Miniprotein binders against q96jn8r1131to1294. Designs and how they scored, part 147

Target 1, 164 residues: q96jn8r1131to1294
Amino acid sequence: TLEFLENHGKNILLSNGNRTATRVASYNQGIVVINQPLVPQLLVQVRIDFLNRQWTSSLVLGVITCAPERLNFPASACALKRAAWLLRGRGVFHNGLKICEKFGPNLDTCPEGTILGLRLDSSGGLHLHVNGVDQGVAVPDVPQPCHALVDLYGQCEQVTIVNP
Below, E stands for the ipSAE of ESMFold2; O stands for the ipSAE of OpenDDE; V2 stands for 0.75 times the mean of E and O plus 0.25 times the DockQ between their complexes.

## First folded at step 12 (miniprotein)

Design a21 (at its last look DockQ between E and O 0.88; V2 from the best seeds 0.00; counts 0 for: pae E 4.9 > 1.5)
Fold by ESMFold2-Fast, scan of step 12:
Structure a21 (fold): chain B 164 residues (1-164), chain A 83 residues (1-83)
Amino acid sequence: as target 1 above (164 residues)
Amino acid sequence: SKEEELFKRAEELAKRALKLLEYGDYWRAAYLYLLAAELALEAGNPELAFEYARKAIELAKKSGNEYLLKWAEDLLEKIKEEL
């Protein structure tokens, strides 16, 4: 069973058996990590439950290769300059460096109810899934082991892990 | 050895990049060559790193990816210091 780890950003409250993450304050300090490594073919999915449209930016998705149980999370996932591969807006980032300007849909405009998924293929390529549709390879090669990360930044105040 | 392991990994990434080129996937191939170049440099083979970095520059230009181009150019300057 997939759950969010108890080690998370300071503004996160976990509920629903650690399957729902809510950011209860501010716009940042909202990083959560899935409790199991993202192994090839495992599809990890979260549903956007609640958006505060007053903010311009929204959630960030990706993977980290450092051990998440002991990680001192920064205020925003985009502050991670090492061991992090992130999707933000339409961009793809490798350790803080943009490697693709426009990939998939704009994450800042995904509405409530959108289901976002992360999956590794057999070659170690990281795929983004949106409402069941594979957007393709966002990052061609992710080191393993790696862990799925969601940053409830800005607009996105609640997500829930959902089954395929 | 660790150098041998890094070298094998670099070669695997370069082979995957070649396969992507068969489909005209230039920017992802450039990214794999950049990773291969970094590993080759770490393995103590700046000559191989130079070849991979030059290939990454070529492919970044073909894809119009300014970010990968900047990374490749910066990496090439670092590699030249070890030649």
Scores: ipSAE 0.795, ipTM 0.902, lowest interface PAE 0.8, mean pLDDT 92
Fold by OpenDDE base, look of step 13:
Structure a21 (fold): chain B 164 residues (1-164), chain A 83 residues (1-83)
Amino acid sequence: as target 1 above (164 residues)
Amino acid sequence: SKEEELFKRAEELAKRALKLLEYGDYWRAAYLYLLAAELALEAGNPELAFEYARKAIELAKKSGNEYLLKWAEDLLEKIKEEL
């Protein structure tokens, strides 16, 4: 069963069998990691449940290859300087630095109810899915094992893991 | 051996990079060559790593990707120390 790990950002409250993450304070400290590592062809999806439009930025989505159980989470995923591949806005980031300016839809403008997914292909390429539609390869190769990471940042105050 | 596996993976990444070039996807190709270079270096083949890194530099420039370019240049300097 897919669920968020108990090791999470300081402002996160888990509920619904650890399938729902809610950021209950501030705009940051909202990183969560999904318990099972990504394997080829496994689609992991989260639904944006609630947006606070006070902010301009929204959630960050990606993967990490370090052990998530022992990770000391920074205030934001963008501060991860190793073993991290992230999607923010329309950009793709590696270890906190932008490697692609424009990829897929803008995560900062996804409305409530949007279902975002991550999937590894047989070659280790990381795909983004939006409402079940494969947006293509964000990163052509990601080391395995890796875990899906969601940073409830800015507008994004609640997400829920959903089945495909 | 571990080195043999690293070497094989490096070659596979390089092959995939070439395929991406057929579609003009320069930054992803550069990225794969960077990974290939790192693996080749770790596998104890600095000569091969050097070639992959040089390709990464070339493609990073074509893509206009400053991050990949810096990565490639830094890696190239590291590789040169092993030659």
Scores: ipSAE 0.701, ipTM 0.871, lowest interface PAE 0.7, mean pLDDT 95
Fold by ESMFold2, look of step 13:
Structure a21 (fold): chain B 164 residues (1-164), chain A 83 residues (1-83)
Amino acid sequence: as target 1 above (164 residues)
Amino acid sequence: SKEEELFKRAEELAKRALKLLEYGDYWRAAYLYLLAAELALEAGNPELAFEYARKAIELAKKSGNEYLLKWAEDLLEKIKEEL
């Protein structure tokens, strides 16, 4: 089944059969990656379990196409300079650069209990789902294979993989 | 072959880019043309890659996306070396 990979950010503790990730220190170094690549039939969903509102920014979602098992993660996902497409706030980023200023809802405002999903469509387009509602195509094509990534940044201290 | 698959993929991306252009989605159309240009170059078709890269530059300019514009311009210079 879906799990977070053993290779993760320094401040992450995995639990619940590697289906729950908790950031246990600071505000960063909280990158986790889902163990299976995205395919059109697969919807990867995580629930926001805990937020600490003393921080301003919140989690980042996205995909990477590098082999994730031995990747050296930076302190935050937005510093990934290769093979990354990320959703942060309302923006879409590719390899650290904003390529779209406004897409979907503002991730910094999602409350505890929000279920966020990532899925590829049949054309390779990356879709964001929020509480089961498809927000449309964030990135029109992502090379395969790619893996879903969550950065438990700032406010976001815990997420859990949930079934569709 | 590998080259045939790359070429097929490039053509698929270009067709999708044309559809997006019909709706005025310059950002995403430029992005797809840029990917198509890279694939055409990898497939050994620098003439087609040049065509796609020029289109990507045009659309990146129209969208105001400086990141895509720089990427597309760098790719065009690389493609010119293969012509």
Scores: ipSAE 0.183, ipTM 0.611, lowest interface PAE 4.9, mean pLDDT 89
ESMFold2 (binder alone), look of step 13: mean pLDDT 89; pTM 0.894

Design a22
Fold by ESMFold2-Fast, scan of step 12:
Structure a22 (fold): chain B 164 residues (1-164), chain A 83 residues (1-83)
Amino acid sequence: as target 1 above (164 residues)
Amino acid sequence: SKEEELFKRAEELAKRALKLLEKGNYWRAAYLYLLAAELALEAGNPELAFEYARKAIELAKKSGNEYLLKWAEDLLEKIKEEL
């Protein structure tokens, strides 16, 4: 039931019933959004399928609170000003500002085959899951409704939605 | 009606921030006050937004989180433009 929205970054190609996203050019313009709101207890998972080590930074994960179906996506998720909470490297970001220095493993070093998950708890806390392991609360009190976002930035050229 | 809904959400966030403050979690308390300030500003209450942002600055300093401090300072400047 979960799939990526048809509204996505300009360099994205969707396949596999809109469950696989591939960035076909450059290093940016790779934002995709899940078609269902991230409601409490829903675990949204993506697998890293392909990494291009030509680039240094890798995928960004997070949530957005603006309407994704009609959003004009910027070149990178970090350019989303007010509506985004993002995990990049080991940092947690909002409004383009790093609000936490070290959380979970470094996303820039996750190998191919890594499964990354996002889940809201009953208090609106955003959790990161890595290969099935809950890393804890990355962002407390995420405004709702919100949607899970993946930015296929830099090294990460392909991800696929996987079921729990 | 939408403004009243935003105000109610801001108040709830501020209430939860106070509970986190009682537990010594200055980082999360500052964050919630910042969200409350943004909602109060959107609700058309820059006076309330100003009070929440000032509280967030105080708590961000106590937490040693320079990123939350910068967010709070930037937000306070934006709120001042509305006063």
Scores: ipSAE 0.070, ipTM 0.469, lowest interface PAE 5.7, mean pLDDT 85

Design a23
Fold by ESMFold2-Fast, scan of step 12:
Structure a23 (fold): chain B 164 residues (1-164), chain A 83 residues (1-83)
Amino acid sequence: as target 1 above (164 residues)
Amino acid sequence: SKEEELFKRAEELAKRALKLLEKGSYWRAAYLYLLAAELALEAGNPELAFEYARKAIELAKKSGNEYLLKWAEDLLEKIKEEL
């Protein structure tokens, strides 16, 4: 079964059998990683449970290709300049470099209850799913093995892993 | 052996870029050509890296992707230093 790894950002508390992640302080230090590699056709989904409108930007989703079990996470996923492919706001980022300006919906405006998913296709392309709808290929080639990452940044203070 | 592995990976990326180009996905094809160019340069083949980077510039322009265009232009300048 899919769970969040015990290694996570300092402000994270895991509950519900490590399937729910809550950021209990500030706006950052909220990175969590799924316990299994993102293999082709595996759909990893999280539901946005709680948004704090005190903050302006919201969660970041993506993948990392470094081993996550003992990684010292930075304050935000945006600080990852190597081995990271991220979706933030409207953008797609390759190791901190924006490679696409407008892909899919704005993650900063997704309401509570939104289900966000990550999946690799058979060619290694990373897909974003929003409420069950495939938004297309955000990153054409992600090196493997890779691991799904959620950064509970800003507004997003709680997410829960949801089965497809 | 390491150079051969990098060459094989670069070739695979370039072939996939060509398939994306055939489907009209210009910016994604540019991205794959950029990755192929970096690997070709790492493999010690700046001539091949130059070809891939030039293709990435063309496709980034065609897709209006200023971010990939800047990456490709910066990479092309690095490649020129080894030609």
Scores: ipSAE 0.683, ipTM 0.863, lowest interface PAE 1.3, mean pLDDT 92

Design a24
Fold by ESMFold2-Fast, scan of step 12:
Structure a24 (fold): chain B 164 residues (1-164), chain A 83 residues (1-83)
Amino acid sequence: as target 1 above (164 residues)
Amino acid sequence: SKEEELFKRAEELAKRALKLLEKGDYFRAAYLYLLAAELALEAGNPELAFEYARKAIELAKKSGNEYLLKWAEDLLEKIKEEL
């Protein structure tokens, strides 16, 4: 079963059998990673449970290619640099660089109840799913193995893993 | 070996990049050449990484994407350190 790893950002508390992640302080230190590699055909989904409108930006979603079990997570996922491919706002980022503009919906404006999914296709393309709708390939040919990552940044203070 | 697996994946990405280039998709072609260059470098082949990164610079310029261009230029400098 899909769970968040016990290794996570320091402001995170896990509950609900490690399927719910809550950021309990500040706006950062909220990185969580799924407990198994994102292999082709696996759809990993999280629901946005709680947004704090005190902050202007929201969650970041993506993949990392380094082993997450003992990683010292930085304050935000953007600091992972070459190991991470991230969706933030409407941009796709790698190594601190915006490699695609205007992909999918603006993640900073997704409301509570939105279900966001990550899936690799058979060619290694990373897909974003929003409320069950495939948005297309955000990142082609993702290096493998990779692991699904959620950064509960800014507005997004709680997410829960949900099944299809 | 791990190096052989990385090398084969780099070559596969470069082949796919070439097909995208033939279709005029400069952005995706540049991106795949950048991934291929990183894998070639990790596989211990900086000469091949250099070829891919140089191609990525050309295609990033044609794509008009300044962030891809910066990535390609930064990667090329890193590759030169290994030559």
Scores: ipSAE 0.000, ipTM 0.278, lowest interface PAE 11.8, mean pLDDT 86

Design a25
Fold by ESMFold2-Fast, scan of step 12:
Structure a25 (fold): chain B 164 residues (1-164), chain A 83 residues (1-83)
Amino acid sequence: as target 1 above (164 residues)
Amino acid sequence: SKEEELFKRAEELAKRALKLLEKGDYYRAAYLYLLAAELALEAGNPELAFEYARKAIELAKKSGNEYLLKWAEDLLEKIKEEL
């Protein structure tokens, strides 16, 4: 059973059996991590439940290759400078460095109800799925083990883990 | 050992990069050589890391991706400190 880890950003409240994450304050301190490693073919999906358009940018998602259970999370995923591969807006980032200009849809414009998925293929390629549609390989050869991460940043104040 | 495991992973990434290079995929080839260089450096083999990083610079230039080029150049300077 997929759940969000009890170790999370300080503005997060978990509910619904740790399957729903709500950011209850500000615009940051909203990082959550899935409790199971992202193994090949496992599709981890979250639904955007609530957007506060007071803020400009939105949800970031990706993977980290460090152990998440005792990690001291920074205010935003963008501040992770090692062991992180992130999708933000239309960009792909590794350890704070943009490695792809334009991949998939703009995450800052995804509406409420959008289902975002992360999956590793058999070659270690990280795929983004949007409403069931595979966007292709965002990052080749992700080191393992890795864990799916969601940063409820800016506009995105609530997500829920959903099954296929 | 951990060093042997890192070395083996670096070598596998470099082999995949070479296959992508043969297909003209400069972006993915550069990226995999960069990962291979990082792992080789961590494994205590700066000579191999240097070889992979130099290849990554060449391929990053061919890919036109300024971010991969900056990563490769920064990594090469770090590797030079260990040589």
Scores: ipSAE 0.013, ipTM 0.371, lowest interface PAE 8.4, mean pLDDT 86

Design a26
Fold by ESMFold2-Fast, scan of step 12:
Structure a26 (fold): chain B 164 residues (1-164), chain A 83 residues (1-83)
Amino acid sequence: as target 1 above (164 residues)
Amino acid sequence: SKEEELFKRAEELAKRALKLLEKGDYLRAAYLYLLAAELALEAGNPELAFEYARKAIELAKKSGNEYLLKWAEDLLEKIKEEL
């Protein structure tokens, strides 16, 4: 059973059996991580439940390769540097570097109800799924083990894990 | 073995980097060479890691990205410790 880890950003409150994450303050400190490694062919999905349009940018999705159980999460996922491969807006980022300018839809404009998924293929390529549609390989050859991460940043104040 | 699999992945990343270089995408080519260097080092091949890291430095300079250049320079110093 997929759940969010009890170790998370300071502004997060978990509910619904640790399957719903709500950011209860500010615009940051909203990182959550799935409770088991992202292994090839496992599809991890979250639904955007609530957007606060007071903010401009929105959620970030990705993977981290450091152990998440005792990690002191930074204010935003972008600060994780070498340990994180992130999808933000339309870009793909690693270690503070934008490695792809336009990939998939703009995550800053996805509406409430959008279901976003992460999956590794057999070659270690990280795929983004949007409402069931595979967007292709965002990141080639992700190191193992890795863990799926959601940063409830800016507009995105609530997500819920959705079973396929 | 794990070392053989890591080596194969490093070679595949380097091949992709070369294709990006041929298209003039210096930033993404440098990034892939950096990943290839890290995998080659983990595979126990610091000589190959050194060559990939040197290529990454050259391409990072062409890209104008200072953070990528620092990452490549830091990795090269780590690789030198294994040689």
Scores: ipSAE 0.006, ipTM 0.259, lowest interface PAE 11.6, mean pLDDT 86

Design a27
Fold by ESMFold2-Fast, scan of step 12:
Structure a27 (fold): chain B 164 residues (1-164), chain A 83 residues (1-83)
Amino acid sequence: as target 1 above (164 residues)
Amino acid sequence: SKEEELFKRAEELAKRALKLLEKGDYMRAAYLYLLAAELALEAGNPELAFEYARKAIELAKKSGNEYLLKWAEDLLEKIKEEL
C-alpha cells in the first residue's frame, strides 16, 4: 500500500496511517516522499486538502532518484538539484534549470480538492494527471528507480494519498 | 543570549498555536505547542514548558493523533524531572 515515508521534512506531521501529510509551520521544510518506487503504469495520486492563501506559490510535485529513507531533506525540493525532476507553477525543473516553460495547469492556482497524479509510461516518460486527466509527458526518460515526491510549499499545507 | 532567543522562539510558536486553535486546527496547534515546550525547556523555563506540554496533551487528544499524544506525554515526564 502507498504511504508517505516516515523520513520527511522537519515541518511535516503524518496522520491517517501515513497517508495524510500536514505542514504545521512556516512555508517550507515540507517535503514528503511515497514509500514505493514509481514503477511504469503505477499512478500515484494526492489530493490537495488545505491551502493557506497568505502565500503566493504552492506545492511542488515530482520525482527523486536518490534513496529517500535516510535523506536529510533540504528546506525546499529545488535544493535537491540533480536528484529531482520537479513541476512547479507551470514549469518543469531539473538541477536548477527550467527545462519546460509551460506544462499543464499552473500548480500555484489549483484549488482545494484537486487530485494530482504522477505516472511513468513504458518509455520512462513522467506524466502529470490533474483530476484524472493526463496532461502528457512532462519529463522524458526519467532515471529509475525513482520515488514520487510532494513538497508542501507555500500555500499547500495538507495533502492526502488517494487511490485511482 | 541563546536562552533569550530560545524563549522568544517558544513564545512565537505558542502564539501561532493559539491562532490555529481559534481556527479549530487541533493537530497543528498541538504540534506547535510541543515545539514551544521543547524550546522553553531548553531555555531553562520548565514552568512554561509544563504549561505548553499540558496544552499539547489536551489538543493531541482532541485531534486523535497518537504520535503527538505520545510525544507530549514523554515530554511532560522530562519536564517534571526539572520541576
Scores: ipSAE 0.000, ipTM 0.091, lowest interface PAE 19.5, mean pLDDT 84

Design a28
Fold by ESMFold2-Fast, scan of step 12:
Structure a28 (fold): chain B 164 residues (1-164), chain A 83 residues (1-83)
Amino acid sequence: as target 1 above (164 residues)
Amino acid sequence: SKEEELFKRAEELAKRALKLLEKGDYWKAAYLYLLAAELALEAGNPELAFEYARKAIELAKKSGNEYLLKWAEDLLEKIKEEL
């Protein structure tokens, strides 16, 4: 049973059996983490439920390799040090720094109802899935164990974990 | 034997980097060579780490990636301290 951890950003409210995360204030402090490690071939998916267009950028997703249960989350996922591999806009980020300029669709423009997925292949490559379509390898070798992270930043105010 | 495991992992990463290089995927190849260099250094083989880091610099330049280039250059400095 996949759920969001009860340790999350200050502006998050969990509901629906910890499967729905809502950011109830501002544009930041919206990091949530899946309760189980992302093991090879496990596809973790979230649906974008609500977008507030008063903000410019939108959600960030990726993985962290530190233990998340007691982690003191920063205001934004991109502030995480060398434990995070993140997808933001069209970029791929490691340690808050952009390592790839253009990968997959622009996450800042994905509409409500979009289903975003993260999966590790057998070689530890991190894949992004968009509405069931594998976008390819975003990062070729993610250290394990790692945990899927979603940052409800900017426009994205609600996501729900969905099964394949 | 921990050193042997690190060596084996470094070789595996370098082999995968070569496959990516053959496909023209320069930044991913540079990234894997950087990981391989770090593991080779940890395994006590700064000579092998030096070779991998040099390859990473070349590929980071080809990919135009300032982040990977700085990482590779910083790592090469550390490797030189062990030579």
Scores: ipSAE 0.304, ipTM 0.704, lowest interface PAE 3.3, mean pLDDT 88

Design a29
Fold by ESMFold2-Fast, scan of step 12:
Structure a29 (fold): chain B 164 residues (1-164), chain A 83 residues (1-83)
Amino acid sequence: as target 1 above (164 residues)
Amino acid sequence: SKEEELFKRAEELAKRALKLLEKGDYWLAAYLYLLAAELALEAGNPELAFEYARKAIELAKKSGNEYLLKWAEDLLEKIKEEL
């Protein structure tokens, strides 16, 4: 069963059997990680439950290849300078470096109810799924093991893990 | 050996980059060549790393991505120190 790890950003409250993450303060300190490695063909999905339009940017999602169980998370996922491949806005980032200007939809504009998914293909390519539609390979050749990460940044104050 | 594993992985990434280039995905191709160059350098093959980094520079310029271009240029300078 997929759950968010008990190790998370300090502004996060987990509920619903650790399947719902809520950011209860500010705009940052909202990183959560899935409890199982993202193995090829596993589709991990989260639904955007609540957006606060007070802030302009929104959630970030991607993968990390370091062990997350005892990691001291930075204030935002984009501050991770090692072992992190992230999607933010329309950009793709590797360890804080923007490696693609425009991929998929703008994550800063996805409405409440949007279901975002991450999946590795058999060649280690990381795919983004939006409302069940595969957007293609966002990041090729992700090292394994890796773990799916969601940063409830800015507008995005709540997400829930949903099954395919 | 570990070096042979790294070399083989670098070759596989370069092959994937060529397929992406055929599809016009310049930024993804540049990214894969950059990863291939780093692996080739780690495998002790700076000549191969140099060729992959040069391809990455060319493709990063075509993609208009300043960050990939900076990464490729920095990596190329590092590779030159080992040639």
Scores: ipSAE 0.005, ipTM 0.347, lowest interface PAE 9.9, mean pLDDT 85

Design a30
Fold by ESMFold2-Fast, scan of step 12:
Structure a30 (fold): chain B 164 residues (1-164), chain A 83 residues (1-83)
Amino acid sequence: as target 1 above (164 residues)
Amino acid sequence: SKEEELFKRAEELAKRALKLLEKGDYWYAAYLYLLAAELALEAGNPELAFEYARKAIELAKKSGNEYLLKWAEDLLEKIKEEL
C-alpha cells in the first residue's frame, strides 16, 4: 500500500502507519514523497486535513524524477533546481521556473477536506484530480521513473493518503 | 552507465520534437527540446545541450509562450558556462 517515505523534510512527523504527514513547526521544511513510483494509471491521493490561516500560500504537489530515499530536501519544493514538476497556486513549475500560468483551481485556496490526486496517463501526461474530478494534463511527457511529492508549505499543516 | 541512459533519452526526445515541429506543434516541440537539453547537460554533453537549447529558443518564440522562452534562455546561459 501507499505510504509516505521516512525520508522527508525536517519539520514533518509521520503517523497513522506513515499515511498522515504533519508539519509540526514553522511554514516550510515540509516535503514528503510517496513510497512507490508514480507508474501510469496509479492514482495517488491526499486529503487536506488541517490549514493554518496565519500563512498566505499553501501546499504544492507534483513529481520528482530523482531517487527520493536519500535526498537532502530543501526548505521548499520550489527550491528544487532539477528533476521536479510542481503545481503551486495556479502555476506549473519545472526546476524553479514557471512554465504554465493557469492550470486547475488555485491550490492556495483549497479548503480542508479537499482530496488532491496525481496520475500519469499512458502517454506520460501528468494529471491533477480535485475531489475526484480530472483537471486535465498539467504537463506532458514526465520522465519515468518519477515519484509523487507533496510540500506541506504555508497554510497546509497536515495531509493524509486516501486510497481509491 | 547512467550517462549513456540520459544521452539515449535526450536523443529520443529530440527525435520526437522534430516530428512535432513537422506537425507545427511549436509549444510541445520546444518543451521536448528543453527536456532533451537538460538531459544532455546532465549526461556531460554541453555541446549537444547547446544545440537543443538554441532550437528550443526558436520554437518557444514561434509558440508565443513567454515561460518556455525564459526557460530556454536561462538554460542556454547555464550551458554556455560549461562550454
Scores: ipSAE 0.287, ipTM 0.650, lowest interface PAE 3.3, mean pLDDT 87

Design a31
Fold by ESMFold2-Fast, scan of step 12:
Structure a31 (fold): chain B 164 residues (1-164), chain A 83 residues (1-83)
Amino acid sequence: as target 1 above (164 residues)
Amino acid sequence: SKEEELFKRAEELAKRALKLLEKGDYWMAAYLYLLAAELALEAGNPELAFEYARKAIELAKKSGNEYLLKWAEDLLEKIKEEL
């Protein structure tokens, strides 16, 4: 079964059998990683449970290619540099830089209840799914092995893993 | 060898970038050429890395993406050190 790893950002509290992640302080230090590698065709989904609108940006989704079990996570996923391929707002980010200005829906505007999914296709392309709808290839040919990552940044204070 | 596998992956990425370029997807094509250039450099082929990085610069300029352009320019400087 899919769970969040026990190693996570310092502001995270795991509950519900490590399937729910809550950021209990501030706006950052909220990185969580799925316990199993993202293998082709595995769809990993999280539901947005709670949004705090005092902050302007929201959650970040993506993949990390370094070993996450004992990693000292930075305050924000964008600081992971070359190890992470990230979706934030409408942008695609890698190595701390925005590499695409326009991809899919704006993640900063997704309401509570939205289900966001990550999946690798058979060619290694990273797909974003929003409420069951495939948004297309956000990042082609991500390195393997990789793990799905959620950064509960800004507005997003709680997510829960949901099964397809 | 690991170097041979990296070289093969670099060529596969460049081939995929070319197909994206044919569809007018300059941003994704530039990104794939950047990945191909990094893999070619890691495989010990700075000449091929140089060709891919030059392609990435051209496509990043055409796409108007300043972040990809800076990444490509920084990578090209690293490649020059190995030539």
Scores: ipSAE 0.006, ipTM 0.321, lowest interface PAE 9.2, mean pLDDT 85

Design a32
Fold by ESMFold2-Fast, scan of step 12:
Structure a32 (fold): chain B 164 residues (1-164), chain A 83 residues (1-83)
Amino acid sequence: as target 1 above (164 residues)
Amino acid sequence: SKEEELFKRAEELAKRALKLLEKGDYWEAAYLYLLAAELALEAGNPELAFEYARKAIELAKKSGNEYLLKWAEDLLEKIKEEL
């Protein structure tokens, strides 16, 4: 069963059997990681539950290839300088560098109720799914093992893991 | 060994990148060469990492993607520190 790992950003509170993550303070320190590796064809999905529109930016979604169980998370996922492939706004980022300007919908404008998914294809391509619709390959050839990460940054204060 | 596994993975990525060049996929080829360079560097082979990173710069320029080019240039600077 998919759940959020107990090692997480300091502003996170896990509930609902570790399937719901809530950021209870500020705008940052909201990184959570899924409790098992993202293996090919596994679709990991989260639903946006609550948005606080006082902030401009919203959640970041992606994968890391370092072991998450004892990782000291930075204040935001974008501060990860190694082993991170992230989707933020419309951009695709690798280790803090923007490698694509425009991929899929703008994550900063997705409304409450949106279901966002991550999946690896058989060749290691990382796919983003939005409300069940495959947006295509955001990142080819992601190293394995890798782990799905959500950063409840800015507007996004709560997400819940959703079974397909 | 861990280094031997990293080296083999770097070589496999470089081989895949070369095949993508035959198909004209400059962006994906540049990306795979960058991953191969990082793994070669981690495996303790900065000379091989340098070769892969130089290839990535060439291909990033052909792809027209400025962000891939910046990644490649930054990685090449890091590799030079180990040479």
Scores: ipSAE 0.000, ipTM 0.125, lowest interface PAE 17.9, mean pLDDT 82

